# Ledger of designs, part 36: VHH binders against Serine carboxypeptidase-like 19 (SCPL19)

Target 1, 268 residues: Serine carboxypeptidase-like 19 (SCPL19), of Arabidopsis thaliana (Mouse-ear cress) (q8vzu3)
Amino acid sequence: SLLVKSLPGFEGPLPFELETGYVSIGESGDVELFYYFVKSERNPENDPLMIWLTGGPGCSSICGLLFANGPLAFKGDEYNGTVPPLELTSFSWTKVANILYLEAPAGSGYSYAKTRRAFESSDTKQMHQIDQFLRSWFVKHPEFISNPFYVGGDSYSGKIVPGAVQQISLGNEKGLTPLINIQGYVLGNPVTDKNIETNYRVPFAHGMGLISDELFESLERSCGGKFFNVDPSNARCSNNLQAYDHCMSEIYSEHILLRNCKVDYVLA
Below, E stands for the ipSAE of ESMFold2; O stands for the ipSAE of OpenDDE; V2 stands for 0.75 times the mean of E and O plus 0.25 times the DockQ between their complexes.

## First folded at step 23 (VHH; framework vhh_8h63_2)

Design r4 (from q3 with K106R; at its last look DockQ between E and O 0.57; V2 from the best seeds 0.00; counts 0 for: pae E 2.1 > 2)
Fold by OpenDDE, look of step 23:
Structure r4 (fold): chain B 268 residues (1-268), chain A 124 residues (1-124)
Amino acid sequence: as target 1 above (268 residues)
Amino acid sequence: ELQLVESGGGLVQAGGSLTVSCAASGFTFSDYTMGWSRQAPGKERELVAGITWKGSTYYADSVKGRFTISRDNAKNTLYLQMNSLKPEDTAMYYCAAHIRYGLPWRTAEYYDYWGQGTQVTVSG
């Protein structure tokens, strides 16, 4: 592990504690997972510990650190060819929590595998790997074993976080050590069930007043409450969905209260 | 133990051709991305060409169109066919293995194993 005292783009020493490192996992140690660990700025010994899993899948958890709930952010939204300046965030969760930003699975950020087989991943495999990572990480960080522990994530991590929690819990029940003081999990804009989520876009739009009662009723009647993978032979449903699409055409579907921008400059 | 042994280097006239080879052992050759790097006196080592375990290739701009990287998995051998050689191509050529899945392979930085190299000298 490495204690990071300074970063390019940040003037002076970091005012918080940042540790980075690798944890070897797998039966043969064929997977090396990289992490960023930011200690709580309040009370590391007593404040919760959270592992944060960035979605994608395969996105680096540095996105969590720099673009979500971490202590640092870029000044500005566009890269201009020079080292981008960094600033402290006022809303950082690290003000009250220890956060472990994990790059998983292998291929995310600096995480890698040593074999082709080990590089192959699945959601289920990732859940197991997260548990393995944590068990190993805690052995090297015993001072945090007793901290209330949470699993957090966003986007695609909605598929991973609950399963990871389950895996951790099962491991505890099986007597795996060290016992992880798992308390729960937190999800931000999570992916869960794509069909359910997609289907709910219609009633959501209606609930938010984006479509009329009449159109909604027509949709329900003609589509039978199923608004995804509609049978093309159902002309009425298709036509109503087209009307729905028309109503939604200028709406930013990812967040209806935000402007419908062509480019996301944060990710560009 | 992973071993890479280069061969085929030598002196060649400008405009000439040369093929260097690399015999690999000690690992499952077919599962890994391989590359050729070179280092000229006073210069940094640079990745000349790479070939993934799936067969995708990369070439540095300086050699694109002139060099061809290939592999024979049955023989655990990596090749670099160099055509239209230039004096600027004079360097020690190293065979390299990229064994860290998920990390970039289009730069020399993430190649972990190197052979002893074979010298290629192009006379003007």
Scores: ipSAE 0.739, ipTM 0.895, lowest interface PAE 0.4, mean pLDDT 94
Fold by ESMFold2, look of step 23:
Structure r4 (fold): chain B 268 residues (1-268), chain A 124 residues (1-124)
Amino acid sequence: as target 1 above (268 residues)
Amino acid sequence: ELQLVESGGGLVQAGGSLTVSCAASGFTFSDYTMGWSRQAPGKERELVAGITWKGSTYYADSVKGRFTISRDNAKNTLYLQMNSLKPEDTAMYYCAAHIRYGLPWRTAEYYDYWGQGTQVTVSG
């Protein structure tokens, strides 16, 4: 792995820690998966860790880094025949979370296979490979094994994200090491992808420090652990979800500052 | 032992045509993307053409419309047909193999094996 101190197109040293590298996986080590790893700017030792999967076959994980939730963006919208300049985004999830941007399957970005057979992919193979990647990555990064862990990706990552969670959970049950402290998954950005509802969305926001302990506990009690596709006749759960939605929309829209939600939003 | 051996270079008048070839051995030629690069004295190596194992092709803008890459999997041979040659095409031409599936094949950086080259000189 390499610790990157500067990038072409960005003036000066990076104000965040960026690591890149390959992890060998597959039946006989015949797949090399490339990743970008950005440590949290706040408290990497205690902040959540997320792996971010960019949707669609062959899409580079740099799309997640540059166009989703990472700390950098291209300055300007148009390619001019030269490496475009880079600038910091006004807000990034990496201000409060450690994020792995994985290039999978082989053929995405810099990830490759050593044989034609290993290059062939399927959804099931990808899900298994993500689990293999993580186990190997954690061996080399044991300081992160205890952090709350999440799998994220855009809505085009439909089956891959929840399938990877299932493979990780199965691996833990089978005793694969290191055990991965999986807490849930997210499809899309919490505020900008209103069509993605999972039981892990609320625990994810709590684990990221985006909502208060009081709001989270109120949601758990009133909703019985089910936070999506909720019975609208459950008024206590519905009210708490409305408070959650309001809190998330306010936090996201204030791009420079994150803050815990006030108790008043939970009780409304 | 993997080997790439170029041949067919020489001196050609501007506007003329030349075909260079590359004999490949020591690996399954039909499994891999192949390419041609060139290097003139004092310049960086440039990938001028590539062809995948499925037959998809790439050409650098400097040669597009004038050069044609092709392969004969039965003979384990890669070809570059060069037409409308210019003095600026003068260079050592290298055969290259791209063996890591999924990496970019339209840039010389990700080609793993190289021949010793054949000289093409275009006088004007």
Scores: ipSAE 0.339, ipTM 0.643, lowest interface PAE 2.1, mean pLDDT 77
ESMFold2 (binder alone), look of step 23: mean pLDDT 83; pTM 0.843

Design r5 (from q3 with T33V; at its last look DockQ between E and O 0.47; V2 from the best seeds 0.00; counts 0 for: pae E 2.7 > 2)
Fold by ESMFold2, look of step 23:
Formats: sequence, C-alpha cells, structure tokens
Structure r5 (fold): chain B 268 residues (1-268), chain A 124 residues (1-124)
Amino acid sequence: as target 1 above (268 residues)
Amino acid sequence: ELQLVESGGGLVQAGGSLTVSCAASGFTFSDYVMGWSRQAPGKERELVAGITWKGSTYYADSVKGRFTISRDNAKNTLYLQMNSLKPEDTAMYYCAAHIRYGLPWKTAEYYDYWGQGTQVTVSG
C-alpha cells in the first residue's frame, strides 16, 4: 500500500488522506485487486466505512472517486495533452465517510490475474472476491474493523452489491475473521431509468474531458443520441462506440491521466 | 524458470528483410501475450509488436505494414518478420512476455519478462 501525498494535476499536497494498493486473493493469490482508499476528512476513526463498487462499461473505480462521491473532479474541459487539472468537489461523501474504491473484477483498472482461469469472471465469483478482499484488507487495517460498514454502488453494481453483502454475512456466520460490522448497502437511485443512465455515460465522459469533442460529436451524429441497444447494422455508430471503448481503456493504461482520442482515428 | 532467447539478428541492407525468432521455455507459451520491443543507443525501449493468446496483433505506427508478428505454439516460438527495413530500424530487438492478465499489452511498461536481445543493423 502507498499513502499518496500529491496527484498529477492537483496543486499542492492533498487535503485528505489517499491510500492505494493491492490485495492478493484466491487460493494461491492468483488475483490482485487494486483499490483507492480515502479516509474521512472529519473523523476517520469513528465515521462509517463504505466499499464503493463501480462496474459499468468504460469506468473503473476511479469513476467513484471522480464522478460519484469522491473528493476530486477534473477542472472544467481544460486539457493540454499532459495531465488534466484536478480540483476539490464541495459535495464529497468522503467529508464524513471513509470510502474504499475497489477495482473489480480482474481486468478493471489496475486489477489483474496471474492465470487465465483466475481471469475468468462471473457475478458469483466477483461477490466472493469482494468478501475475500475485505477480510484481507481489514487484517491490514484493524483500526477500521469496528466502524459501521456499508457496501455501495451504482446501478451497474445492482446484483453485485446485494450479493456481496450476502457473502459477507455468510462469512461472518461461518466464523471468518475479522468479523465485518456490516450495516447494509446503498444502491444508486433504483428508480433511475437504466436506459437513460446508460445513454448518459458517453455525454458524461465527454463532460469530464475523457473523450474529445470530435469523438463525442461523431457519436451523437452517428448514433442519434442512443448509445445502448444499438442496431448492429449501423456501422458508423458501432465503429464510434468501439473507438469510445478503446479511448476509455487507454485511460486505464495511463492511470488517472487523461487522454483524448482523436476523431480521425475513429473515422478512418 | 521462464526464459526467452532471441536469434536471427544481423546486418541487412536498407530495403531488405530479416526474420528474428524467440524460443520460449519454462512456461505455457500458448497462454500469454507475447511481444517484440527494440532499443537503439540513446533511445528508450519501444514496443514494436504484440500478439495475444487469441492471435490478435498490435503494431507500432513506425513499423505498421512492414513488420509481421506471429507465433508457433507447437514450437513455443515467437517470430518477427521485418520487411522494407530502414536504417532507423537499427536496434537491439527483445522478446517479451506479458503474464499479468488484464493489464495493458500495447505498451512495453507492463511486459514482465524480457530476453537478452538480438542485434539488427540496417545499413544504407
């Protein structure tokens, strides 16, 4: 694990504690799950602890950190090809809660597997892995074991979140240690139209400066503003969505560094 | 122990062709992404080609259309066919293995094992 004192794109030292690291899980440690941990700005010793799960296409756990409830955001649309500017948000949950942002399953962000078998994923496997991750994480962070604990996530995490809570509860009942003080789970607005939320992710990535104006305009034009359940015969829309997916995967390879995809790559 | 041994380098005239090979041992070759990188004096190491266990390929823009990566899983051997060679292609060429599933494979940064290299010199 690493205590991070500064980030590319943010001026000066961070006014909050940020830890990153890996936890090894699986029978022979064949999966390495990466996480970001932000301590509460108020009272980390007593404030709630939450693990936040994001799993939608094109987003890693950084999406929770940057777009959902974390302390940072990209500053406007400013980009010069090196590092994006970052600023503090006024509305972070980490002002009053400790939040783990987990990259799962293997292949999300920096999380990886050491074998092809371990790289294979399913919802059930992911739920078990989250429980394994937490038990190991708490061994290394015993100061948080008594904090009220929650599992949270967006609509893409809808089945995974309740399933993880179930695995944690079963693990406690079976005597797995350390016992996790599970209080419940939080899902994003469950009434939110899933199709509207899916359709929002492309404009959201554009608004955060993760994709170029050219790529976004090409997506809008070719897809007619609809980025889900796309007709496979619409080759222009499909090609532009593939370019979007490629661009988002390149963001993971640059860690938190922003890279815009040029539209001429997409429209070739 | 994982080992990668390159061969087939040498001196070639500009416009010529050369094939370099990499013999792999100590691991299940067919399970992993493999690649070729190069390093010229005073320059940083550059990944020029990669090939996944499923056969998907990557090429750096500087070699695209001129170089072909291939693998023979029965012989545990990786190949790089280099055509239309330029003096700028002069470098030590390294075989590389990418063994951490899920990490980026189109950049040299995440390749875990490297061979000793074979020198390719292109004279004009």
Scores: ipSAE 0.334, ipTM 0.699, lowest interface PAE 2.7, mean pLDDT 77
Fold by OpenDDE, look of step 23:
Structure r5 (fold): chain B 268 residues (1-268), chain A 124 residues (1-124)
Amino acid sequence: as target 1 above (268 residues)
Amino acid sequence: ELQLVESGGGLVQAGGSLTVSCAASGFTFSDYVMGWSRQAPGKERELVAGITWKGSTYYADSVKGRFTISRDNAKNTLYLQMNSLKPEDTAMYYCAAHIRYGLPWKTAEYYDYWGQGTQVTVSG
């Protein structure tokens, strides 16, 4: 592990404690998972500990640190060819919590595998790997074993976080050590059931006044409440969905209150 | 022990062709990304070409269209066919194995194993 005292783009020493490192997991240490650990700026000994899992899958958890709930953010929105400046965030969760930003699975960020087999991953495998990672990490950080522990994540991690919590709990029940003081989990913009979520876009649009009552009723009637993977032979439903799409064409579907911008910049 | 042994280098006239080979041993060759790097005197080592275990290829802009990387997993051998050689292609050519799955393989940075190299000299 490494204690990071300064970062390119940040003037002066970091005002918070940042640790980075690798944890070996899997048989024979075939997987090396990289992490960023930011200690609570209030009371590390008593404040909750959260592992944060960035979705994608395969996105680096540095996105959590820099773009979500961490203590740092880029100044500005675009890369201009120079080292991007960093600034402190006022809304950082690290003000009241210890946060472990895990890059998982292998292939995310600096995490890697030593064998082809080990590089192969699945959601289920990732859940197990997270548990293994935590068990190993806690052994090296025993001072945090007693802290209330949470699993957090966003986007695709909606599929991973609950399973990881379950895996941790099961591990505890089986007597795996150290016992993890798991309290719960937090999800941001989670992916759960894609079909249910996709299907609910129509009722949501109606509820938000983006489509008329008439169109909604027509959609319900013609589509039978199923608005995804519609049979093309159902012309009425298809036509109504087309009308729906027309109504939504200028709406940012990811967040209806934000600008409909098609360009997403990531500084890397 | 992982070993990479390059061969096939030599002197060639500009516009000529040359094929260098790399014999790999001590690891499961078929499971690894392989690459060719080169280093000219006074210059940094650069990745010339890479090939994944699935056969995806990468070429540096300087050699694109002229060089072809290939592999024979049955023979544990990596190849680099170099056509239309230029004096600026003169360098020591190294075979490299990328053993860190999930990390970038289109730069020389993450290749961990290198052979002793084979010298390629292109006369003008």
Scores: ipSAE 0.460, ipTM 0.740, lowest interface PAE 0.8, mean pLDDT 93
ESMFold2 (binder alone), look of step 23: mean pLDDT 83; pTM 0.832

Design r6 (from q3 with Y110W; at its last fold request DockQ between E and O 0.60; V2 from the best seeds 0.61)
Fold by ESMFold2, fold request of step 24:
Structure r6 (fold): chain B 268 residues (1-268), chain A 124 residues (1-124)
Amino acid sequence: as target 1 above (268 residues)
Amino acid sequence: ELQLVESGGGLVQAGGSLTVSCAASGFTFSDYTMGWSRQAPGKERELVAGITWKGSTYYADSVKGRFTISRDNAKNTLYLQMNSLKPEDTAMYYCAAHIRYGLPWKTAEWYDYWGQGTQVTVSG
């Protein structure tokens, strides 16, 4: 791993730690997955940890770092055909969360394979590789093992994100170590079952510190941990969901400047 | 042990032609992207041509239309046919192997193994 001190286009040294590196995965170490890691500004020891997956044409996982929820953005009026200038964004999720930006599968960004067979991909292979990556990464970063953990991604990651959660859960069940404290996932424009996504958004918002403990506890009690297909006659649950929506709508208005690699949290 | 051995360099007059070749061993040649780089005294190493395992080619603007890269997978040999040579083509020419699938192959930085090189000198 490497602690990066400066980036092209950003004046001076970075005012945050940026760790990059490779994790070897596969039976013979035949895939090398590259990552970027930024600690929470607030409280890295206790704040959530998220892995952010960006897929699809034209975007690598660095898109999360630069355009979605990371601490940097391109300056709009500064570009003149050279390395685009960068500035700190005031709306970074890394103000309150630790975020890993993974380049997967092999062929994304700097991630690579050593053989043709290891280079060939499928959605299920990628989901398994993300679990392998995380187990190995946590071995090197044991201070984050107990943090609440989330998987996030954009619309092109729609099936990969929930599938990775399933692989992590299965790995925990079969005794793979270290155990990962998986809490849920967040998607931008998912093709997946919307009810499952909706049910995770409330715990995610609480874990990120966006709603109070009191509101979250009231939601859990009144809705029974199920925040979709709510019986309309359950007024207590319905009122708590309206309070949640009101709280989140103020936060959404503060995030309207994020234009690339949209995230479900910002658009919900 | 992976080895790349270049040959065919020499002195040639401006406007002339020359073919350099690279004998490869110690790996499955047909599985990997291969390339030719050059370095002149006082200059940085430049990838002049590349050819993928599927046969797609790349040429630097400085040599496009004059140089042709090819491979013979049965003989594990890489070739560079250089036509219409100019004095600025004078350099040590290196055979290179690109063995990490998924990394960029159109710049010299991402090639993993290099030969000893063969000198090409263009007079005139």
Scores: ipSAE 0.420, ipTM 0.736, lowest interface PAE 1.9, mean pLDDT 77
Fold by OpenDDE, fold request of step 24:
Structure r6 (fold): chain B 268 residues (1-268), chain A 124 residues (1-124)
Amino acid sequence: as target 1 above (268 residues)
Amino acid sequence: ELQLVESGGGLVQAGGSLTVSCAASGFTFSDYTMGWSRQAPGKERELVAGITWKGSTYYADSVKGRFTISRDNAKNTLYLQMNSLKPEDTAMYYCAAHIRYGLPWKTAEWYDYWGQGTQVTVSG
């Protein structure tokens, strides 16, 4: 592990504690997972510990640190070919929590595998790897074993986080050491069940006033409350869904306060 | 122990051709991305060519169209065929192994194991 005292783009020493390192996991240590650990700026000994899993899958956890809930952010919106300047964020969760930003699975950020087999990944495998990572990490960081522990993530991590929590719990039940003080999990903009998500788009739109009461009632009646994988032979439901799509056509689906544009806002 | 042993270097006239080879041992050669890098006096080491375990290739702009990287997995051997050699190609040529799956492989810094090198000298 390495204690990072300064960063390119940030003037002077970092005002918070940042540790980076690798943890070996998997059969024969064939997977090396990289992490960023930011200690709580309030009380590291008593504040919660959270492992943060960036989605994608395969996105670097540095994105969580810089673009989600971490203490740093880029100044400005455009890259000009030089080292971009960094600034402190006012909304950082590290003000009250210890956050472990994990790059997983192998191939995410600086995380890598040493064999072809080890490089193969699945959601289920990732859940196990997260548990293995934590068990190993805690051995080297025993002072954090007793901290209330949470698993957090965003986007595709919605598929991983609940399973990871379950895996950790199962490991505890099986007597794996150290016992992890798992309390729960937090999800941001999560991917969950695609059918349920798709289905809820209609009542959500109605609740937000994006479609009329009349259209909503017609949709519910004609589609029977199921708005995904609709039978094309149900003409009335299909027509109502088309009307819904028309209402939503100029609205960005990922953020209803934004206009639907060809250019991805994250890249703009 | 992972070992890479280069051979085939020598003195060649400008416009000439040369093939360097690398004998690999101590690991499953066929499963890993391999590369050739070179370092001239006073210059930084640069990746000349790379070949993945799937057979995808990469070439530095300075050697595109002139150099060909290939591998014989049955012989655990890596090759670099160099044609139309130029004096600026003069360098120590190193065989390199990329053993960290998921990391980039198109720059020299991502390779972890290197041989002792073979000297290639092109006279003008």
Scores: ipSAE 0.798, ipTM 0.922, lowest interface PAE 0.4, mean pLDDT 95
ESMFold2, look of step 23: ipSAE 0.411; ipTM 0.728
ESMFold2 (binder alone), look of step 23: mean pLDDT 84; pTM 0.844
OpenDDE, look of step 23: ipSAE 0.737; ipTM 0.895
ESMFold2, fold request of step 24: ipSAE 0.388, 0.397; ipTM 0.739, 0.737
ESMFold2 (binder alone), fold request of step 24: mean pLDDT 83, 83, 83; pTM 0.829, 0.830, 0.827
OpenDDE, fold request of step 24: ipSAE 0.788, 0.786; ipTM 0.917, 0.917

